# Miniprotein binders against b1l550: the designs that were tried, part 61

Target 1, 279 residues: b1l550
Amino acid sequence: MRLPEELLERARDIHSEAPSHRIKLDRVGSFGLKVPVEFKGFLLLAEADVWVSLPEGRRGVDLSRQVEAIYELSNPPKDPFSLCREAAISLLEKLNYADSSGVSIRFDAPLQDGESLKYYGVEISSIASDEIINKIRVEILGMTACPCTAELIRAYKSSEIAATHTQRSLGILEVSTKAEHPDPDKLASIIERAMSSPLRTYTKRPDEGGLVIRSLSNARLAEDVVREMIHLFLEEFGHLPEDTHILAAVRSMESVHMHDIYAERSFSLDEIRKEISSH
Key: E = the ipSAE of ESMFold2; O = the ipSAE of OpenDDE; V2 = 0.75 times the mean of E and O plus 0.25 times the DockQ between their complexes.

## First folded at step 7 (miniprotein)

Design SB12
Fold by ESMFold2-Fast, scan of step 7:
Structure SB12 (fold): chain B 279 residues (1-279), chain A 94 residues (1-94)
Amino acid sequence: as target 1 above (279 residues)
Amino acid sequence: GEIRVTVEFEKDGKTYRFRYVFTSPEFLEKALRDIEELIRKSGADRVRITVEASSEEEARRLADKLRELAEELGYDEIEVRREGNRFTVEAERE
């Protein structure tokens, strides 16, 4: 059913009206849109959020224009980095009343895993105002092994490789920068190298045994993993602008507890370098 | 070295300003394509693009590409100004 166009002449323009309260809103938009993206040769189904700021004198946002902005730029599908930047800028052009705009795109990224693929989480954002801020968040599972229990068992049995509990741990790196988005594969690599061992999609028993022994020989606390991720990040991405902000975190799904352990550090490149150099 | 690009364009009496920062030259061509698409779709009457790089040579190369882009997009009056390692390309139509 489609209502008669004559109703448009009699209906109020709600969006342009004054609001009940003269309060600016930071983000108003369309969330959870399905969008195709091209990522490293793969055509992937992504989920997108688009938003703009809403000034204190305007009741509502033209939501249809937000959807138009991202869909116009996603056909044909393009890489999510360009899509984020271009769509954020397009939103400001299409919605003149907005001071800022943003686009966030989430998908599972394929990563080579022997003869198969494994997947890690990626969220790419661009926020436009009088400058563009690019954000990327990478999440990937790895394995950690408890060094405390390993040391107790080693002392008990006088063994160089002690039994200990192992668990899946989620590593997180989030980067916010005025420069280009970091390569998510490199961020995923940093996280995996900081872990006791990476996880695999499929492993035969001899290889599985090898990964377990490797993990046991490289036991790490969640705190150790976060520090190592920061160290590796600085080696790979220390060239980014000094005001680049990073979040490094690990959520360890402890196999001996009914709860998780979480460790986190947020910092700017300028801040962390001063901290390291002062010690 | 860091490359800073500021894009300002005017359409219907309103000015839009965007700042880009690049630490790798490989992203420069992608940024130029994004800027081109932005200007083309906006239909801007005036465009001002400021480039600042670690070397004058690098900034000049980028400024030259931006001048070419402005010509391709049909701008009539194109001015390029230099202040050390900073180049400003101003383009106007009409």
Scores: ipSAE 0.000, ipTM 0.433, lowest interface PAE 11.6, mean pLDDT 83

Design SB13
Fold by ESMFold2-Fast, scan of step 7:
Structure SB13 (fold): chain B 279 residues (1-279), chain A 94 residues (1-94)
Amino acid sequence: as target 1 above (279 residues)
Amino acid sequence: GEIRVTVEFEKDGKTYRFRYVFTSPEILERALELIEEEIRRSGADRVRITVEASSEEEARRLADKLRELAEELGYDEIEVRREGNRFTVEAERE
């Protein structure tokens, strides 16, 4: 039933009232919105969160204006990076009591894999205040092979061909910058190149054998993979502003253990350059 | 070569800044369309776009496109300044 508009006119404006407690809230918004986006020629279904800060003297946020902001900008579907930035700015303009706004958008990105496609995870955000900070997180699975077990088996058998355990490893690169979002395909490529081998959506037996041989010939610890990811990142994205922050991490789902192995490093470009140049 | 673009727009007394670095002309062409759409929807009163490229000719060509964009978006006052391979386009609406 649609209520008469006269009732809406006479109703209290609950959101603008004083709250029970004068406490500032950092993020108030609409989470889990489904939005279409255009990414590199693909129309994808993405999931978005939108939020604003709420001052201590205001009871609530007008959530309908948040949803309108992102939906107006998402029709027709557009590039998720511009959608993210534009929506964050629009939220601050529409909700003038907010000191900051943010938008995050998550989707699975297609990546060409021979004659088929494989997918990797992308999450981007833009946080707006007096400046805009753009963040991107890329996660992609690859394969690692243990060099320690390889060496033990080689010694045991006196063989040049080492057997070792292999496992799926999740590589993570997260970048926070005042510049535009880095190209996620390039971030995914860095992660895959740092691994013992990439994973495939579909392989024929000769290709599968080659992938396994590649992994065994390129055995790497999780620690090795993180260091290689950082090295490759600096070669590709060393041009970003010096205050850019990066997280590089690997979670190895160890096939011989009941638990995972995790390695990470967080750094700014300024910090890592000074560290490397001191050696 | 690398192309660096900085977009600043001012709305209701607040300044928003976006910095871009492009390694290919194809990426830049798509990014210009995205920048155009951002400016259109922002309703900004003042826009400053700085472009820096490896050659003066390349930077000038991009600055000319940005000037045309500002005119198309209805900005009344447009100034273009040059310092070597860096061009700045400032546009504001009355």
Scores: ipSAE 0.000, ipTM 0.145, lowest interface PAE 18.8, mean pLDDT 81

Design SB21
Fold by ESMFold2-Fast, scan of step 7:
Structure SB21 (fold): chain B 279 residues (1-279), chain A 94 residues (1-94)
Amino acid sequence: as target 1 above (279 residues)
Amino acid sequence: GEIRVTVEFEKDGKTVRISFFFTSPELLERALEEIEEYIRRSGADRVRITVEASSEEEARRLADKLRELAEELGYDEIEVRREGNRFTVEAERE
């Protein structure tokens, strides 16, 4: 049975009470919500987090209003970018004590891979206050080949192909901007083009050999991949506002080591242009 | 060029103010639909929308669309102001 609604008049409003300590909290919300989204013709199950800032004088957040905000906007399913922005704005409307709100949506994005599909990771966010800041993180696996070992083998066996170890490497591009979310397929493409070769869900033996040869012919350090990702990013997205912030990173799962190699660079468009121009 | 749209309205005694930045006309058109639906859903009696664009003509076109939207949503007191490439549409109902 459900409890009598009359109890609502007699129960304390715990959330609106003063807290034991008057400390502001940056993010309070409902995390791990399952929401359907429509992404480029696919109906996908995404996972969403929604949150608001909590002022120092308020004990708690009305979590039911947070869930209401995103679910009202997710039926029927819509694209995750619009859902993210609209839900963040709705949170500020519904929870008037908050001075900021945020929504994050994560899903695996399908990407055409010959006659099959492969998937890459997407996480998007919109953080709303007096303006909206949109963030997107794309992660996709590719292949890298070690140029150091290749050079050593070349020195050992003159005129042989560049034999070296190859490994899966995770490429990461994260963009934070006042402008619209960048297209994740374009970010994934940048990452794959920066790698020694892409990975595939399906390969015939000749195609597999081709990918390996491509990787060996295009051996790259993790540092090389990060620099190439930045170069390609600037070609595709250099039109974004100057205060756009980017993280470019590679985590190489080294096949000859028990540990990974990691390289990254964080920058704003303003910062990187000044750096490049000074050379 | 960059387009900035700021939407401000009052609901339940609270002022909500959100700014959007767009680099493409296509995304702005979709955002106008989102803004329309959001204003309608808000039930706000007063709304102020400010548009800044790289050109006066572009900003004026967007402001005209927003004025028409406000009329369609039942706002009966609408004022459009201009200052350079910035247009502000202020709408109020009863």
Scores: ipSAE 0.014, ipTM 0.521, lowest interface PAE 8.5, mean pLDDT 83

Design SB22
Fold by ESMFold2-Fast, scan of step 7:
Formats: C-alpha cells, sequence, structure tokens
Structure SB22 (fold): chain B 279 residues (1-279), chain A 94 residues (1-94)
C-alpha cells in the first residue's frame, strides 16, 4: 500500500529536528545491502555498507537517500572500486549536512586455478571528507611448513626424507591510501608468493604430492611470511604516497596445536623506509 | 606521474569538496569516467575541478578534457585557470 504524498505536508520532518542530546555521530547508515558488481569479467553479488556522519544538531539521516545513491550507481553493475568512490562522493553531495561519508563493499574474488576457480576475500572502502581515503583488505589461504620440525627430523639419522607438519595459513594485506585502490589480484599474488606454497581447489594425487614437496622445500615461519609479504609489497607498491598505511599479517592454523599462531606488522611507507635504511 | 584531482560541488547554497590522488597512469581514464559520472549525477549548479600533476603538459591535457566534458554536460560558463602545474576548471549553469 502506498500512502498519499499529501501526508508529508502534515507530518513533522523528524530527521531535521533537534535531537534529545546534542551529540555528533560518526557513522549512520544502511548496512548489509546486496549489490551486483562487475569484477574482471565476472558478475558477482557483493555486500555493501553506506554511511554518513551526523551533526550534533540533527536528529536523523535520510536513509532512503543513501540507498538511492548506491543503487543508482550500481545499475548497470560496474567495478566495485568506481562504485565505492562514486557512492561515497554522491552521499556527501546528496546529504549536505554530513561532514564525511563512507562506503564499504565485500565480495569473494575468483582466481583461475588450473581448470577450476579458487576464491579470495576482498573488502574495499572509500571514506570521503575534504579528501578521499581508499582502503582495501585482501585475505587468501596458503600453505606453510614448519622449519623447526624439518630441522629436527633432518638431524634424526633414520629419516631418509626430511618431513615437517604443514597447515593452512591465512595471509592478510590491508592498504589505506589517498591514492586509488591497489589491484587486489596483485595483493593476493604477493600473499601467495610469500607462503610455502599456494592452495588449490582441486588436485589429483600426483599433483597433491608435488604441492606438499614444494611446501616442504620452502618451509617458513609465520614471521618469515609477514616479512616476505612486506618485502614484496614494497617492490610492487613502493610508489604509493609516503603516508600510505599497510597491515601485513598471517594467521597460521597450526596442525600440531589446539590454537593458531599470529604475526603482524602495521606501518606507513615513510616509517618502513626509514627503518630499512637504518641498517 | 602523481595526479591530484579536487572536485567541488555547489548546490542549493552548500559546498562539498573532495580530493582524489592517483599514482597510476593506467587508472587515469577510469578517474575521468568517475568524475564525469559524478558531475552528471550531482545536478550541481556549479562545479570546480582542480588538477595538479608533476608536469604542466600532463595537467593541461587533463584540464582540457575536463573543460570539454563540462561543455558536453551543458554548463553555460566555463573558465580554465593555470598556476604552474595546477589547473582549475570552473563551470556553472543558469
Amino acid sequence: as target 1 above (279 residues)
Amino acid sequence: GEIRVTVEFEKDGKTVRISFFFTSPEFLEKALRDIEELIRKSGADRVRITVEASSEEEARRLADKLRELAEELGYDEIEVRREGNRFTVEAERE
């Protein structure tokens, strides 16, 4: 049922009224929206959150305007990076009382994996105010092999082949920058190259054996993987603005423990260059 | 080279100003499409776009494209100003 628009003339404008308490809110918005996006030739279903700041003197946000902003820009489906940036800016234009706006879009990105596909997690955001800050987080599983156990077994004279435990490890790269979003496929590639080996969606027995041997020949601690990810990131993305912030992390789901091992480093490009040059 | 684009919208007496930074020339065409889409959908009566690049030639080329875009979108008054490697395109309609 659609109520007559004449009722709007008699109803109070609740959103523009003074609130019960004059307190600014940082994020008010519509969360968990389903939006289609086009990513590298794939039409994907993504989840989006949209928000704006709310000043101390205004009771509420025009939520319908937020949904209109992202849906107008998502039809037809477009790449999630342009959608993210354009929607954040559109929100500030449409909701002129806001000091800032933001959009976050999450999806699973396909990667070609032999004759099948594998997937990695992507979350991108754009936060607009006097400038726009772009964030991207990429998460992908890989394999790590323990070098400590490998050395112990190598020392054991009855062992003809060095062996060690292997486990899934989740690699994480998060970048916050005033520049455009980095390519998530390149971030995923950095993570996989830092691991003992990548994971596959599907392997036959001989290929599985080869993957395990590759991992064993390239045993790495979680700490090793984080350092390698940082090194590879600097080679690929060292051209970004000096105030670009990066989080590199690994969560290793240890096959010999009831708990996970975690290693991380947060840094700005300016900070890490000064640290490296001091050696 | 590094490119900074600042877009300022004026509608109904309120001004919204947003700055973008681009480091990859591969994404320059995407940035231009983003700016075009934003201007088209904003309905703003006045738009100011400032471009700053490492090279005057690069900034001038981008400013020229933005001027042409403003003309195509129906803005009545368009002015382009230069200060070194910084170009400002101001467009308004009435």
Scores: ipSAE 0.015, ipTM 0.535, lowest interface PAE 8.2, mean pLDDT 83

Design SB23
Fold by ESMFold2-Fast, scan of step 7:
Structure SB23 (fold): chain B 279 residues (1-279), chain A 94 residues (1-94)
Amino acid sequence: as target 1 above (279 residues)
Amino acid sequence: GEIRVTVEFEKDGKTVRISFFFTSPEILERALELIEEEIRRSGADRVRITVEASSEEEARRLADKLRELAEELGYDEIEVRREGNRFTVEAERE
């Protein structure tokens, strides 16, 4: 059941009224929506946020129209990149009082891991105004091994034994660009290649031994991992517009401490190229 | 399986922790010499060594060797605690 249409004609249009205070709001929208997306052959249940800017003279946003827009575009399910861009544009066109709109879509992306699957975190957004800015954030766990303890042991006895501590480390790459979203699988690959070794969902004892040996033979500081991630990113994505902004970060959950080590660098492509050319 | 050994001692008012990871029992015998050298070099009056392995039997064997090492290094008070596949050897001297 629904209320009669003639009742709508007599009701106040609350959203169009003047607010109690003439203050612009940057983001007003529907958050935590569940939407199906198609990602590389998988049908996944993603979580979406949709929003628009609200001018100082308008009391509220038509939230129902926001939800309708994204659901119309998500049926049938499509890739999250197209959904993100198309929904942001649609919101800005349909809600003419807004100066900007945005859509963010989050999901766990499957990645082939031997005979099994593992998962990494993806957040994709598109922000529309007089231009469109596409943002993607990828987070994946890997392993790091301490080179300081390894070097100390090597120095003492010229040992062939790589004995040091290892820990789980979270690698993060975030890219903001006027170009299309970078492929998240390529970003995840960059992060894993920068680590001492990748992590796995399932290992048998011989494979587990190989993982540990790989990590011990490729010991890296969090600082080393961030620099390697940036180097690998520039090799793969150096063609993006020069105003593309990148955040590269690692959070190492140190096995010998009750606290974590964190290293990061944010930069634009223009900025990093000038820095590299100066050294 | 993986064998993990953590050595903790206090030196110059600071707590130092070192963890060792071994991928095979054959490597362990050589690694014990390195652990011994670190403990000896530390000059610490109190040391805590924690060992964790994929099986209780592996962890117990390593804990026994570490207890013997602590005795050899002149530690007077040695306590060994067990929780599953984890053994902790606490050693103290004057």
Scores: ipSAE 0.000, ipTM 0.082, lowest interface PAE 24.9, mean pLDDT 79

Design SB31
Fold by ESMFold2-Fast, scan of step 7:
Structure SB31 (fold): chain B 279 residues (1-279), chain A 94 residues (1-94)
Amino acid sequence: as target 1 above (279 residues)
Amino acid sequence: GEIRVTVEFEKDGKEYRFTWVFTSPELLERALEEIEEYIRRSGADRVRITVEASSEEEARRLADKLRELAEELGYDEIEVRREGNRFTVEAERE
């Protein structure tokens, strides 16, 4: 039931009041909103978070203005990159006490895989102040095969084809830049090419055998995968501004252990180029 | 090379400034609707759009597109200024 709007005239404006403590908050907002987006020909239901900074002298944020900002821009559905940037900018216009705003949109991205579909995780963010910082995180599963066990089995059996354990590994690329968001399909491709083998949604028995053999013939440590991801990233996205920050990581869900193996490297483009060039 | 587009205006006594960065002219051209929407939502009677590119020729071409965008949005007095590879489009309506 809806209470009479006239009560607003008599009620205190709680949000504009002084807080109990004069402490600035970095992110205050509406999290877990559902918004439709158009992504590469697909209409998807994405999950969005919207936030603004809150100054030390203000008790609260006008949450309804945040929801208006993103929903006004999501009808009709548009691409999540434009939605993310435009909504972040709109938040600063609607909430004039904020000195920064942000929007994050996450969804599973469909990827054509022959006649079938597979998918990878995408999270796109835009943080606005007097400039915009765009962030994208792509996560996709692939296969890795252990080279250490392969070498042991080869020595033990004198096999022409080394046997070893294989496992699903999650590859992660996160990019933060003042330039446009990188194409997530290209980031997903980099991750898959760095793996021992990509995963498929559907395989027939001969194709499954081929994928396993390819993985065994291309055994890679998590550390190898991260280094290859960085190498491939530089080939594709070395044109981004030098202050672009990247996280490359792999989480290997080890089939012979109760725990996972994790490897990562964070860097700026300027930093990594100097490091590679010095060797 | 890097291309920067900055839009500046005043609304309700506060100055607003926002900068986009693109790695190619083609990407900026695809983002024109986003820049257009930002300016339209401002409701500002006066707006300053600055574009800076790696070359004067590229910046001039992009400034022409931004001038056209300002005309489309109803600004009827437009002045374009140049300082090297930076072009500023000052637009206002009556």
Scores: ipSAE 0.131, ipTM 0.635, lowest interface PAE 5.5, mean pLDDT 84

Design SB32 (at its last look DockQ between E and O 0.01; V2 from the best seeds 0.00; counts 0 for: pae E 19.1 > 1.5, placed apart)
Fold by OpenDDE base, look of step 8:
Structure SB32 (fold): chain B 279 residues (1-279), chain A 94 residues (1-94)
Amino acid sequence: as target 1 above (279 residues)
Amino acid sequence: GEIRVTVEFEKDGKEYRFTWVFTSPEFLEKALRDIEELIRKSGADRVRITVEASSEEEARRLADKLRELAEELGYDEIEVRREGNRFTVEAERE
């Protein structure tokens, strides 16, 4: 039922009223929107959150205007990074009472795996105020082999390749920067290269065997993986601003335990550079 | 307009189909690189690439680029067929 437009003239603008309690809110918006984006030639349906700050003197946010802002920019579909940044800026322009805005976009990114596709998770955000901060989180699954068990077996049986247990591990790189969003494929590659081996969507038997052997020959603790991720990140993205903040983490889905192993390091580029140079 | 690129090949008795859909020319270069990588990694002796665009001119330009890619990848027999705004590039190597 569409209410007559005439009712809008009679109705109080509830959103513009003074609130009962004059308290500023940090984030008010619409969460769980679906927006089309283009990524690496794929048209994807992404999830998006949009929000703005609300001043103490305003009761509510014009949510319809927020939704309009992102969908206007989503037609035609564009890359999610540009969409994220542009939408954040547009929100501030359209909602002039806000001193800050934010957009978050989540999607599964396709990644080539031989003749098939695998994927990794991407969550990007842009927060606009006096400055724009861009954030990207990449998550991709890989495989780790345990070096401890391998060493035990090696000690027991003199073999060139020691058997060990393997498990799936989730690698995470999160980057917050005033620069443009780092390339998600490069981030995913760093994570995969930091692990014992990548996962494959499709494997033939010889390839599967090779993958396992590779993993065994490159056994790594969760701690090793995180350190390797950081090392590789610095090699690839050392040119980012010094105030860039990074979270490198691994969650290992242990095969011999019912619980997961987790390791992480949070750092800024300037901090970690100083740490490494002191060694 | 919407551009659709489909890559088809057979490997080890299985048929594979991959489709790229994009609406902006800005993504063309990225898409082409992904397509190139896919074809290269497939190692297929025969590849069929279909491109559909909103205009014949656009489709033709894309088809030409795909032909060039096939040539660069070492395919020696390349046929291009047109059906309206749809072009099919069939590439074979001995």
Scores: ipSAE 0.000, ipTM 0.157, lowest interface PAE 15.8, mean pLDDT 86
Fold by ESMFold2, look of step 8:
Structure SB32 (fold): chain B 279 residues (1-279), chain A 94 residues (1-94)
Amino acid sequence: as target 1 above (279 residues)
Amino acid sequence: GEIRVTVEFEKDGKEYRFTWVFTSPEFLEKALRDIEELIRKSGADRVRITVEASSEEEARRLADKLRELAEELGYDEIEVRREGNRFTVEAERE
């Protein structure tokens, strides 16, 4: 039929055209994809972002090929670290006009908490170009208690019971490295050990009492929590490449929505070791 | 369950927040004495006291005691607000 043939001939491949303004884009992709992953024997539903660079001479990205790259690798489900790295490489191969690609995968990781489970946030990414950079961010809740307030109470009157500011705090470790992603459970452990007390799944009154006692007995400033996180990180992961970059942070959450307190330090391994050795 | 009492006030433009957390009623009497001492020594004209407990009735009972304590300390404008198992006592004096 002449009409169908003429329509096919006139149909433009919009994405392969040159744009009106020849400006390269750093990240063009699909965000918020749902993908299954297998993590420590658990089947989890993760959220993924995929992207590539777009050169100045190309009008659009082939979005279906991006989605194809990650979904083909996610069936059957496999560990998120392999999925992340392999998908980033596959994106560059499938979308040969790009000079870089990226994949991020987010999920709630299970962690044993007595006879129950608790969860902490994990986001991993792999960015591929002429090399691969692996990033992991771990977020876990704990309890912090203010030592300055505890001292003020002691100064007013001696007391058999200490009182201070107590609050839930979110600890954050983010690592960018050319090596493999660090183990998220080890990062979560570092954060929890740096705080005044871990948060537990609520189960019984004796366990609640233990958490309260630990928080009050191990009062720390947010700044000191960050410093302790760095100390513990260096003990566990000081072997990573010297250009590995770390962000350590704590966000303290007040009981009323007034203000959060935030402390952070970013550093490379070579930078922090020189800083410590100078003292 | 857990009993949580938070005392908030402003002194010389600086905000203060103190929290008592305990799981046993036997510590309540000592905590009330410590709260009284804190508020008296603060010199604050305005104090907010928040009580949370495992049940509404327990939280209400504690809030009533804290309202009475604020009256004994000389606060003459006192309001009590409830949000579930959380009671807020706002006390003011001139």
Scores: ipSAE 0.000, ipTM 0.132, lowest interface PAE 19.1, mean pLDDT 78
Fold by ESMFold2-Fast, scan of step 7:
Structure SB32 (fold): chain B 279 residues (1-279), chain A 94 residues (1-94)
Amino acid sequence: as target 1 above (279 residues)
Amino acid sequence: GEIRVTVEFEKDGKEYRFTWVFTSPEFLEKALRDIEELIRKSGADRVRITVEASSEEEARRLADKLRELAEELGYDEIEVRREGNRFTVEAERE
């Protein structure tokens, strides 16, 4: 049943009314929207959150205008970076009472891996106000091998390659910048190169043996991986603005423990350069 | 080097300002498309676009592209001003 349109003329405009309490809200929006995106030749189903700031004198946000904004820009599907930036700007234009807007888009990114595909997690955001701030978070699994146990085994029985425990580790790089979004494939590559070895979707026994040997020959603590990720990030993306903020983290799913090990460092490019130069 | 492009316009009595910052030449074409779509959807009769780059030559080339973009979007009165490595394109129609 469709209610008569004349009711719209007689009903109160709830959203434009004064709220119960005169308090500004930072993020009000539509979360968990399904949107198609085009990513490096693939059509993917992504999940999007869209929001705007709400001033202290306005009771509510027009949520239908938010959905309209991202819907209009997602047809035909486009790359998620352009969609993110364009939708954030569109929201601010469509909802003129807002001081800021934002869009986050999440998906699993395919990566060619020999004869197979593997996937890593991507979340990108654009926040529009007087400036556009772009954020990207990349998560990918890799393998780490314990150097401490490797050293004990080497001391116990002399060998060229020491045995040790290996485990899956989740590497995380998050970048917030006023410049363009970093390429997620490059961020994923940085994470994988910092690990003892990358993981694969499919291996035959000889290839699997090689991967394990590679990991054992490049044993790394979670702390080592984080430091290497930062080093590699600075080599690839050290040209970004000085106020660019980075989070580098590793969660190691320890095979010899009932718990995980976690290491992280957050920093701005200005901060890390001063720290490195102080030595 | 770092390139900054700021677009300013008025819509429905409110002033809007958006700044793009980028370091990659490959991103320049994407930024220009974003800027074009923003200006087109704004419906603004007057737009100010400010370009700042690491060199005067680089800023001038980008300012020329933005002037051409404004012409393509139907602005019939365009003024370009320079102050060092900063160029401002002011476009108007009606």
Scores: ipSAE 0.172, ipTM 0.653, lowest interface PAE 5.7, mean pLDDT 84
ESMFold2 (binder alone), look of step 8: mean pLDDT 83; pTM 0.834

Design SB33
Fold by ESMFold2-Fast, scan of step 7:
Structure SB33 (fold): chain B 279 residues (1-279), chain A 94 residues (1-94)
Amino acid sequence: as target 1 above (279 residues)
Amino acid sequence: GEIRVTVEFEKDGKEYRFTWVFTSPEILERALELIEEEIRRSGADRVRITVEASSEEEARRLADKLRELAEELGYDEIEVRREGNRFTVEAERE
């Protein structure tokens, strides 16, 4: 049932009223929206959050205008980076009482690897205020092999053939910058190259043996993977502004334990360059 | 009518590019502020800003504002080119 338009003209504007307490809120918005996006030739259904700041003198946010902002820009579907940035700017224009706005978009990105297809997680955001900050987080599964167990088995067997346990490990790279969002395929590539071996959706038995052998020959601690990811990131993205912030992390789902192993490092480009150059 | 603004700049041999699509000219005022901040922080020596709008008049007005922005940011060689409803503002400093 659609109510008469005359009621909208006579009803109190609850959102513009004074609140019970004069407290500013940092993020008020619509979370979990479904939006279509076009990503590298694929049409994907992404999930989006949109939000704005709310001043201490205003009771509420016009949530319908937030949904309008992103949906107007998502039809026809466009690349999620442009959608993210443009929607954040549009939110500030449509909701003039806000000091800041933000948009976050999450999707599973297809990654073509020969005949196989796999997916990695992407979350991007743009936060607009007196400046725009672009953030991207990429998560992809790979394989790690334990070097400690490999050494123990080698010593025990008096064998030149290493054997050890392998496990799935989640690699994470998160970048916050005033520059354009980094290419997520390049971030995913960095993570996979830092692992003992990549994972695949489809393998033939000879190829599966090859992945296992590669992993065993390239055994790495979670700490080793994080350091390698940082090294590879600096080679590819060292051109970003000095105040760019990065998080590099690995969560190893240990096959011989009931718990996971986790390693991380957060840094700015300025910070890490000074650290590396001092050694 | 859509207004499309593409900003391209280069720093340390890497190219940065972003494109905005606006459906309202009023959104552009805020977008110009954000674009200004991004270019300023980049420290880019060369910037190319391309504007395409539904009318020549709208594109020209926007290109004029972008030329002013480039002047405010300290670029000393600014060229504006037109092709129909598309205007390109190229700015560089040395």
Scores: ipSAE 0.000, ipTM 0.153, lowest interface PAE 20.8, mean pLDDT 79

